Miniprotein binders against Rap guanine nucleotide exchange factor 1 (epac-1). Designs and how they scored, part 11

Target 1, 139 residues: Rap guanine nucleotide exchange factor 1 (epac-1), of Caenorhabditis elegans (p34578r516to654)
Amino acid sequence: CGYSVMAGKAEKILEYVLETRIDALGDDISELDVFVEDFILTHDAFMPDNTVCNFLKSYYFRTPYRATRDSITDSCTEEVRCKRRVVQFVYVWCSLLRVNFFLNPVTNSFVEELFCHVIDDRKRLGGMEDILTRIGSIR
Short names: E, the ipSAE of ESMFold2; O, the ipSAE of OpenDDE; V2, 0.75 times the mean of E and O plus 0.25 times the DockQ between their complexes.

## First folded at step 8 (miniprotein)

Design s3 (from D3, 15 letters changed)
Fold by ESMFold2-Fast, scan of step 8:
Structure s3 (fold): chain B 139 residues (1-139), chain A 97 residues (1-97)
Amino acid sequence: as target 1 above (139 residues)
Amino acid sequence: SPEQLRKEIRKLYMALFQAVLYVLQGDPDRALEQLRDVIQKLADLARELGDPELADELEEMIQEAEDYLRSGNPKRAVWKLLYAIRQLADRLKELES
């Protein structure tokens, strides 16, 4: 039971990482944030790779909560932002682990799946080109 | 026993992670309360034939994190606490292998 509770808390810290730390990096992700590095290097202790990948996939498809009067344009912008955050996090994760990231079947499978989602989403959403370029540079 | 040590280390790990979460939520007062609890548990661990070297190292890092929180620097507090969490995670893996 304690493990499940910790997994839920890790999910919240991952949300924080995506929404504040990764978001702040923007397109300049060459310099790694110490908080993001520590989270990535220690996540296995409190959240296995499968759980992290499942959470990232859920976050990628998240419909961001906003005031009921949000315009269609604002909604699409936030949807793309969630997708960008996930891809940028994965890019940082890959940059830290390098070859070992792709030797791990869980993370390798997840990246391939994520790449397919980005390709599909580019067909219906504007603003996906930089996200496609970024994930393409991963694999 | 080794299993008792593993249980105590896991409890410290959970407590430190909770402290980080409080800081991230903008609640440094609750984080400080949590860290005070962790310091108390470190003393118990050392007394129970735990790992006194690890306990001493963790205490120093936690005290530094407390200082950062009191001086209004939550980002550095989180950084210090994540390093403490990393040490505990590594020790748990060693005990399980």
Scores: ipSAE 0.012, ipTM 0.295, lowest interface PAE 8.7, mean pLDDT 71

Design s4 (from D3, 16 letters changed)
Fold by ESMFold2-Fast, scan of step 8:
Structure s4 (fold): chain B 139 residues (1-139), chain A 97 residues (1-97)
Amino acid sequence: as target 1 above (139 residues)
Amino acid sequence: SPEQLRREIWKLLYALRQAARYVKQGDPDRALEQLEDVIQKLADLARELGDPELADELEEMIQEAEDYLRSGNPKKAVRKLYMAIFQLALRLLELES
């Protein structure tokens, strides 16, 4: 179906956004990337919020490929990077929509759930401090 | 060439974003002028890409946006322009990867 096909294409662009545009943001959030802004403002036309949230949740819990014999350290680093990308994206999303982000039960529920995941993951993973600070600034 | 093709796609992306900004600023006439230029360039791009269906899809979205602008529906026009931006950006990502 047309809507499903469009959602699949949106998942590819969302991966690109997370891996290139959001990854480059660091702490410089005062100037929003026009590409990221355009995607966030238009995604609901071809990808509903629930689908975006489900994709972000899946990406947050991404496990590194099983490829090597002794790669536990590498996998933990990549795991944290994925989590950082998702939280940064959500922060930008919230910054653009403001109160409307929290009036939407889908996005509001998602960010609360994401906050709990970040709290829990901080207990077992190093390098989560900036991620916790960022998501804490949302709620 | 691949480099020339990527530049042409980036130029169209910029033009579409500018058109959307004109609409949001309440200047539909400048948006319409920009969109007409984009449509004229789509045929050349489609030939170079070997993807005539992409040009047809983009042209349809842009024409729908123009129709919304002429009927006084800027919000729907912006949505259609963003859909065109998204389709073109996706194609660009495939070429850059």
Scores: ipSAE 0.012, ipTM 0.307, lowest interface PAE 8.5, mean pLDDT 73

Design s5 (from s1 with W33F)
Fold by ESMFold2-Fast, scan of step 8:
Structure s5 (fold): chain B 139 residues (1-139), chain A 97 residues (1-97)
Amino acid sequence: as target 1 above (139 residues)
Amino acid sequence: SPEQLRDEIEELMDALRQAIEYVKQGDPKRALFQLLYVIRKLADLARELGDPKLARRLYMMIFEAVLYLLSGNPDEAVEKLTEAIQQLADRLKELES
């Protein structure tokens, strides 16, 4: 019971990581942020992989904030940014865990599902080529 | 072994105090990074504490502090971290008595 209660709170930590730390890495994700590395290596202590993968999936499919001032171009850019953040996080995660990432059926199934979503989204959104290349490199 | 456990508990308490200082300095990002370090240390130490309920309670308090920091409530975060320090201090006294 106490364990289940923590799931929603843990999602706020992951959102912080995606929006501040992963975003700060930019396109050069070969330079691993120590905070991101530490989070990935310790999350099992308080956040099970199922919870992480479910949150990442929901974040990947977030619709951009809609306001009367938002243009179609701005909305598409924000949608792609969310997808890029998720793929960048997964790439770092895979890079740290190596073979253990793929031996875990939860993370292995998630990355395969994510790859299919990226392929599908490339057909309707511009700016997905780099994201597809990145996730293809970890599949 | 008992001496090493005491030292490790004191290290956790010092790390939590450092997080509180970052919060008081208006640096929630550094405080969050410090709390991630605390979580890692606690995970390594959890088995040796000999008290799974204490370990779980500490994780919950640290989580609540993180949530308070993310929502812009530093005073509540400090309160939770202070409670965590007190839990560790109580455990340390039990080991010394």
Scores: ipSAE 0.006, ipTM 0.329, lowest interface PAE 9.7, mean pLDDT 74

Design s7 (from s3 with F17W W79F)
Fold by ESMFold2-Fast, scan of step 8:
Structure s7 (fold): chain B 139 residues (1-139), chain A 97 residues (1-97)
Amino acid sequence: as target 1 above (139 residues)
Amino acid sequence: SPEQLRKEIRKLYMALWQAVLYVLQGDPDRALEQLRDVIQKLADLARELGDPELADELEEMIQEAEDYLRSGNPKRAVFKLLYAIRQLADRLKELES
């Protein structure tokens, strides 16, 4: 019961990380944000990897609430943005944990699944080239 | 007990992340209120659960964060809180191994 409450708050923290810290990184992720690094290195204290991966998968397929006006182009851009945020976060996560990321069946399975989603979405959406390159560098 | 110590450390860890979120959302007053609650729980951690070294280290970092928040330096406050969070996570991992 108490763990469920903590997990819900962890999801809000992760959402903040994706929407502000990771989003601000853009294409230049050569230097890590200390906030993102500390979150990745400490999240397992109250949020197991399965929960993180499930949230990231949900966020990757999120329909952007704000992009539902008259612009189809804006809607597609926001959809791609959510996907980019997730892939950038996973790349940073992998970069920090290195071999331990792939020795963990949860994170290893998740990144393989995520790669398949990126490949499929590239066929449907424009602007996925940097995302594909990034996730390809993880595999 | 080790289990009780682990539970209290997890609560403090969560409370500090909540304080960081308040700072980042532009609500330093709520962050300060959260940090006051953490300070009160540190006394219990030191006295009842037998980890005075961790409690003292966390209290110093949190007090520095509070000072930065009151002087209008939220980025430096966040840095101090992140350091505290890392210390709690490291301690929790040690207790679980």
Scores: ipSAE 0.017, ipTM 0.397, lowest interface PAE 7.3, mean pLDDT 74

Design s8 (from s4 with W10F F86W)
Fold by ESMFold2-Fast, scan of step 8:
Structure s8 (fold): chain B 139 residues (1-139), chain A 97 residues (1-97)
Amino acid sequence: as target 1 above (139 residues)
Amino acid sequence: SPEQLRREIFKLLYALRQAARYVKQGDPDRALEQLEDVIQKLADLARELGDPELADELEEMIQEAEDYLRSGNPKKAVRKLYMAIWQLALRLLELES
């Protein structure tokens, strides 16, 4: 159906943004990628905020399962990388929308939920310090 | 070739983004000029892709954006342009898979 098709396409766009554009920014986001900015400011025309938030939550909890890597250490660092990408994207999203991000109950609820997940994951995973610092800066 | 087709799609994405930027900068005349060029190239792309439906829906979105620009509704125009941008971007990602 139309909704299922759109949900699959939304997933591909978000994966591209997270893996290609957000990942390339590292910890320096002073030079915002035009592609990322455009997506954040216009996604609601074809993809509601709830869809974006649901995908980001799914991506945050993604478990790496590539056959090319047999090291548990590499698996864990890839898991943390997925979490970093999501938090970095949300930070950029908040930076662009400012007060309006928090006035929107969908995005406000999502960032609060995400903050709790980061705190919980820090107890289980190493390498979460920069992610916690980033999400903590969102208030 | 797949590479040539990918190049053409990238050029259209760039042109559509540039049109949206012109609208945001308060220059609808340059945006309209850009969109006229995009529409011409979409017809060529549709023939190469063998996907006339994609070209038709993109052209409809772009024409709606043009109508909004001519009637003084830049916010609605930008929204329509980005609908076209993301639909075309999805097709590009499918070709790269």
Scores: ipSAE 0.022, ipTM 0.353, lowest interface PAE 6.4, mean pLDDT 74

Design t1 (from Fd with K17L E20L E24F K27M L28Y E31R E70R K73Y Y74L E77W K80R)
Fold by ESMFold2-Fast, scan of step 8:
Structure t1 (fold): chain B 139 residues (1-139), chain A 94 residues (1-94)
Amino acid sequence: as target 1 above (139 residues)
Amino acid sequence: SKKVEITIRVTGDDPELLRLAIEFIRMYAERLAKKYGLEVEVEVRVEGNEAEIEIRITGDPEKAKEVAERIAYLAEWLARKLGLKVEIEIEVEE
């Protein structure tokens, strides 16, 4: 199947969703954009769950591109922001699919793995408290 | 008027990106129309580096127009994000 090639292209869309639509939600998850909801409900048509989960995992661990060498504060803030975007996306995904999200072994294993990453990062990084609370509320 | 037609023309050199744009626009239109209780028909033609997507929405005129505008917005955004060129035309039919 040509899904791996399509997945490389589709990740551009997912990246945009994370960087603009999900980021714009802030703390008001109830203000979910219809676009984001439809993307989540239709992604299976062009991107398998395993590909989405792998991309989200990679995005969670992204090191922001440094605009200047000494922009350490901004770089650290953007790193936490990437993690927040992924957790927010997963929270919305879980909220829309409900029990079906957890019946799917791909998404269920991914959210469990993501939860462990958030717990570990919370011990090392500041600004993770809201992210931990959000992912903890999924189950 | 109970019918709204959207014609979306997408141009790009990468056939995979073109195919992705087409499929996403189609799925989005079908799902959004269903959510608003509207009927939708989608026709796609691909020729060389260009794809033409024709979407016909039937139902409540205000809802059909709203859905059409959302589809147009998505198509323009998606094409720009993927580095594709896009031209969109919306017509209200009687």
Scores: ipSAE 0.005, ipTM 0.246, lowest interface PAE 10.5, mean pLDDT 71

Design t2 (from Fd, 13 letters changed)
Fold by ESMFold2-Fast, scan of step 8:
Structure t2 (fold): chain B 139 residues (1-139), chain A 94 residues (1-94)
Amino acid sequence: as target 1 above (139 residues)
Amino acid sequence: SKKVEITIRVTGDDPEFLRIAIEFIRYFAERLAKRYGLEVEVEVRVEGNEAEIEIRITGDPEKAKEVAERIAILAEWLARRLGLKVEIEIEVEE
């Protein structure tokens, strides 16, 4: 089967969801939720939960590449945006699966780990308050 | 109409992307039909770098049509993301 190779390619779909569908700017929230819901309900076909969680963790710590890399302020803003996308995705994921999300040790432990990262990053980065509120509502 | 048929033709040079698209579309169709209380049959044919996916949805006509439309939207989104070409036909029958 080659789940490792399949997961790598499926990561591009998850990246697309995070960067286009989960970002609510310019779109109706209900329409955005429908596409995200469809992805979440079908991801098991390509990506086991631990692969999704590992990708989300790496995306959370991603530093967006800019050709010029000129502004430190812009860099920090984009870094926070990546973190917001991950937390928002997890929030939707939890909302759709409900009790099943927390019965799964992989997703349950991941949300606890993510919460600790948000707490730590809040001390270093500005603009984390809405992210902390959102992840706190999941726990 | 008691049956809705959607035919999805996907073409691409990457065999793995083609396989991923087929399985994702199949799984989505089955999951969505189940959510709406509909029956679904999926048939796949692969020839070279082209795959033809036939999905037949049976049940409430309005729900079946909505499911078919959502499958079409997903297929287009997925093909675009994976760099595949896609052609979709939806037929409503008696």
Scores: ipSAE 0.005, ipTM 0.176, lowest interface PAE 11.6, mean pLDDT 70

Design u1
Fold by ESMFold2-Fast, scan of step 8:
Structure u1 (fold): chain B 139 residues (1-139), chain A 120 residues (1-120)
Amino acid sequence: as target 1 above (139 residues)
Amino acid sequence: SKKVEITIRVTGDDPEKLREAIERIRILAEWLARKYGLEVEVEVRVEGNEAEIEIRITGDPELALLVAEFIAMYAERLAKKLGLKVEIEIEVTDDPELARELAEEIRRLLERYGAKEVTI
């Protein structure tokens, strides 16, 4: 019951992490943000793995914001950005937990599913090459 | 002006680790408040090997509570990582019923967190 109440609020924190800390991470994760590391290590206190994976999946498929200037380029960029944020977060998550990440059926199944989505999206969207490379590094 | 107040009491024998905990908690509180458009005041009192960090958050009550919740969880985790003792109290001005409900949720979360930390 308590976890159900916290899930919605925890999703806002996760969204913030994706949009600020993960988005700023770039290609080099050697200097991992301590805030992101602590969030990943403590998320289980308020957000079980299944809830995290479900939120990440919904965020990955987030509908682009309606552009008042009729700019399809901005729409496509935003869609790809959401996908990049999710894959980057999962990469960091995997890097911190290592073998334990793959021993968990929930996270292991999610990574497999996410990989298939990236492959499919690469066929229709430009700018997916770095995302594919990153998720390929996980597998 | 609805306010959420979180009091974090940290104790330990290593003054550098105590100082580190204080600084990181303060930075996190200010950072989250700025991002969510909240006003924040942080007051620190140190006496010997004990530090009391009082954080007052003003703004949208639900966002303020969310920020307080995250700060509490972060402080608990950081204290364990640094080998410090920590006690946390959250109070909501103008809504004692909500404060009670929040306290119950915090306790439930901390119990689960503790069990996970101990379970290998």
Scores: ipSAE 0.000, ipTM 0.169, lowest interface PAE 12.7, mean pLDDT 68

Design u2
Fold by ESMFold2-Fast, scan of step 8:
Structure u2 (fold): chain B 139 residues (1-139), chain A 120 residues (1-120)
Amino acid sequence: as target 1 above (139 residues)
Amino acid sequence: SKKVEITIRVTGDDPEKLREAIERIRILAEWLARKYGLEVEVEVRVEGNEAEIEIRITGDPELALLVAEFIAMYAERLAKKLGLKVEIEIEVTDDPEWARELAEYIRRLLELYGAKEVTI
């Protein structure tokens, strides 16, 4: 049906946002990309919050893309990059919606779950300190 | 070779407000295209109290479609602020059937949600 088609395409747009726009933001969200802001404010029109959260969770646990890039020498760095993209996106999302983000049980539950995953992954992976700091600032 | 086309029809009795709407929409489209590495072509036709703005966006199709969606939402809000009537159509050229279904669904959502009253 139309919803399934929309969800699939919206996931590709979200992937693009994570890989291109969010990855480039660094620490200064004051320079927030207008495209990212608009996507966050309007995503409900074509992708419900539950679908967004499920996609972000899937993306957070992605494995390194060895077959695509011959220059990948440290699989852990690519894994950490995916996790950083997800946490940064969630931080921007929270910053734009503020109280309404936490009043929504779907997004509130997702943030709590994501925080637990970051804590667990910090024990296994190096380079997680900035991600932990960012997710901690959301709570 | 895929491109996204957006057609915005604006109607109103005040020619200055009509001109203002056209110019703001054109500037937004050109600015977004430059910012996101997309090609954009804007054509404007004015007849009486109605203006038709055709925007063609070429580049990454997913990004082009989302930019088109943003322009459509902006046009809806701007028209409401200026007391103008607006009709918007988004079309993906040379697309698979799923892309046409997506564009139609987005249009339906804009009709429903584009009525949000926001200060621009």
Scores: ipSAE 0.000, ipTM 0.135, lowest interface PAE 14.9, mean pLDDT 67

Design u3 (at its last look DockQ between E and O 0.03; V2 from the best seeds 0.00; counts 0 for: pae E 10.9 > 1.5, pTM E .731 < .8, placed apart)
Fold by OpenDDE base, look of step 9:
Structure u3 (fold): chain B 139 residues (1-139), chain A 120 residues (1-120)
Amino acid sequence: as target 1 above (139 residues)
Amino acid sequence: SKKVEITIRVTGDDPEKLREAIERIRYLAEWLARKYGLEVEVEVRVEGNEAEIEIRITGDPELALLVAEFIAMYAERLAKKLGLKVEIEIEVTDDPELARLLAEEIRELLERYGAKEVTI
């Protein structure tokens, strides 16, 4: 469909979700943001799972300098923030799809990969403990 | 350039909820459009317990339609969450074939998630 053509551009919407909507979510996602929910539940129409995961991966490894282009923030804090957002997004995604999340080889594999990255990053970055706990809870 | 027009009508007795809906929908529309390098114009009219939000998006036709889809979905779900009635209309000009295909997809998505009054 025509939506598949736009998949490459749709990443900007996902970026919007990560940057503006995910941080507002608490641990209790019973009152989930409707936009986040809609994106997660409908993205397959225009953005394949693998594309979503690839974007999330790229966002996870986003450098502080890219992230803080227009702001003065601690680079380490910003780096961890991006990582937190990705893990939180995946947590929400898993919460919405539940068993179907793990039955999908793309998302299942992505969680494992992300878990490994979080473990590695915990070795070098402060503030990763909560992120590790979160990703561990969905693995 | 191709123009997409979205008309969102929300109805409810709580003026605060109406205001919230208007502000959130406006913000999303403006943010998304600008993010994609699209031109956007938002007009809001409030009459009694009804608010009409008209969003005009101009630029890349495919991207404009994608943005419209998300705005529509968001508006519908937000209205529902706020206990507001909602009606959404999307009009696309200058590319009937693409418009038809994408409109059908949008309609299907909106219907799947509870939108009852969708005109595309």
Scores: ipSAE 0.071, ipTM 0.471, lowest interface PAE 3.4, mean pLDDT 79
Fold by ESMFold2-Fast, scan of step 8:
Structure u3 (fold): chain B 139 residues (1-139), chain A 120 residues (1-120)
Amino acid sequence: as target 1 above (139 residues)
Amino acid sequence: SKKVEITIRVTGDDPEKLREAIERIRYLAEWLARKYGLEVEVEVRVEGNEAEIEIRITGDPELALLVAEFIAMYAERLAKKLGLKVEIEIEVTDDPELARLLAEEIRELLERYGAKEVTI
């Protein structure tokens, strides 16, 4: 037997990785899930880098829609959480591929775009300092 | 054409984890070779609680060495996660001086991004 993800399109698999595996990592990448490593190293077989980067960009700007907007839910916290997931995924991706990640113009340009977005968002959102530090460590 | 050979020896008492390591390493090697337009041959020999995975990569020497290093890095991390012991050797044949220069160039690039040292 091997690992399997039984249902959904490639985008749903990536969303699952972000929300389940990457979100659980917090600040410590040393105990990285083998499934996440496998996905990052093999995704190109079923999902091109450009498609991954485009999905990550859209996920970074995702804002959860709520039928009720009561004050109990902190929407800014949820917005920052999506951004943190994307930056953490990219950090892991960079850490696994290293030189090849930066030699790839698709991933290299995406990191540059992402860094600019994090800098801009830091001006309007609290809780972005750790995200800025993380993406700064990539560059 | 030049060849790069990577030999990965994995040891562990759990046959399922050993099989998992073999399967994942083989898949990665084949996928990376296809991605970079390299030719790859993977041979696996299992004896008791030890598996030897021999990967031969043919094509552009610089890409072949880089691919070998990525496979080595992956195998080391995977073995650690699965509680397996691992030994890895990378061998470059043909022109020893060219191999040394390529290893130096790749090592410098990998070290710039924090990767481990490449030895031939």
Scores: ipSAE 0.000, ipTM 0.174, lowest interface PAE 12.8, mean pLDDT 68
Fold by ESMFold2, look of step 9:
Structure u3 (fold): chain B 139 residues (1-139), chain A 120 residues (1-120)
Amino acid sequence: as target 1 above (139 residues)
Amino acid sequence: SKKVEITIRVTGDDPEKLREAIERIRYLAEWLARKYGLEVEVEVRVEGNEAEIEIRITGDPELALLVAEFIAMYAERLAKKLGLKVEIEIEVTDDPELARLLAEEIRELLERYGAKEVTI
C-alpha cells in the first residue's frame, strides 16, 4: 500500500509547515512562503484533501503537554497554539483557493466542522477569540 | 463550452526568475485542469525583460472562472516573492452578462493581493 507510506512522510511535512512556517506568518497573508504555497497546491499527489483534513483535526485536538504541581507549564497556551495553527493553515488554504475551496465538498464540510469546534472550545479556553474571528471570516 | 482567458505579463531583471514564474504558473494551470476536469492551453512569449503568459481554460464556465481567479491570485503572490512586476487581464467570453457581474469581484480580489488593473 504505497499511499500509507507516503502519507506518513506527508504528515511530517504538514506538521513542519504548521509548527514553523504557519507560526512565522503574521496577520497579513500576502507575505506567504513559497514552501507553504507549493505544499497547498501539490499535496494532492501524496496527501488527498480528506487525509489533510483528518490530520488537521487530530492536530487541532492535541494537548501537547501536561503541567504537574511541581512545574509551571501553560498547557492551555500550548493547546490554543495548536488550534491557532490549524485555523491559520485553513485560512491560508481558503485564501489561495477562494471559491474553489467551497466548491469542494470535503474542504467545505471541514470548515463547518472546524467552526463548530472553535465555538465549543471558546466556552472552555481563554485566548480563542482571535481564532473564532479568523475562522468566522472564512465562512 | 465557455472560454476564460488569462493574460499574465511578468517583468523583471532576472531571466531565471522569469523562467521560474513561467514554469510554476504553467504547472499550476495544468494541475488544476487535471484536478477539476478542465481543458487548458498555455502559450508563452518572452521579449526582453518581459514574459507574457496566455492561459485559455474551457469546460464548466463557472468552474473555469473560479480557477482563473485562483491562477491570478497565485501569480500575484509568486511575482511578489520573486521580485517581479506583474499585470493580469482576465477575459470571459460567451456570457457577457456573467462577465459584467463578476468583473468587480475579480478586480477587488486582485487588488487586495497587489494586482494592478483588470480588463474584461
Scores: ipSAE 0.006, ipTM 0.231, lowest interface PAE 10.9, mean pLDDT 70
ESMFold2 (binder alone), look of step 9: mean pLDDT 76; pTM 0.718

Design u4
Fold by ESMFold2-Fast, scan of step 8:
Structure u4 (fold): chain B 139 residues (1-139), chain A 120 residues (1-120)
Amino acid sequence: as target 1 above (139 residues)
Amino acid sequence: SKKVEITIRVTGDDPEKLREAIERIRYLAEFLARYYGLEVEVEVRVEGNEAEIEIRITGDPELAALVAEFIAMYAERLAKKLGLKVEIEIEVTDDPEFARELAELIREYLERYGAKEVTI
């Protein structure tokens, strides 16, 4: 086996962070959850940046389980929440790494790609304005 | 059943920082174990300016490995942030190959962040 096997397991921790610890578009990084801060500062020890970015992109486009017609409203709300979580995680990530985040072509390219996705999704989904504002503030 | 054991030894002259390290490591271990449906036991011994934290994780071996890996990395980063010295040992019952993989990952992390030795 190799590094890629361990990276797959590490993605479960990232999913946990997104689902449990990142839910609001907070501005004050000084109140950041210590668990989230330490995870971001140590992730590159066992999970490459391209793996993180690929997982975040997958999570951003996560399709809610559609059980019935009655779940349409819940489906749209959950879709937007996934996008909000990814954008907020990226905001925290860039806030902690500062210039090093943007000097890295992998993370820099990912932010630009993510911005385009947010612009496109704003055209078809309600509730995207705060997310657009947040991703715009990263640049 | 398989068990993963992590022994974390932290040393420092500031009792408040030692207490903070102990509590945060304990909290993380218990929190992750609960999230992944694992059993965890945490034992702490403090003598002077040194604390020894022994964490025993029982359950699904892949999830136990994931949790152990993260706890070890977290402990090293936290100790560095708090100005404490840290030494980490890991042991896995009945799986030498798995123990080697986990030890190598922790060793690479410690080398990257300039920590004390890792013994397996």
Scores: ipSAE 0.012, ipTM 0.276, lowest interface PAE 8.4, mean pLDDT 72

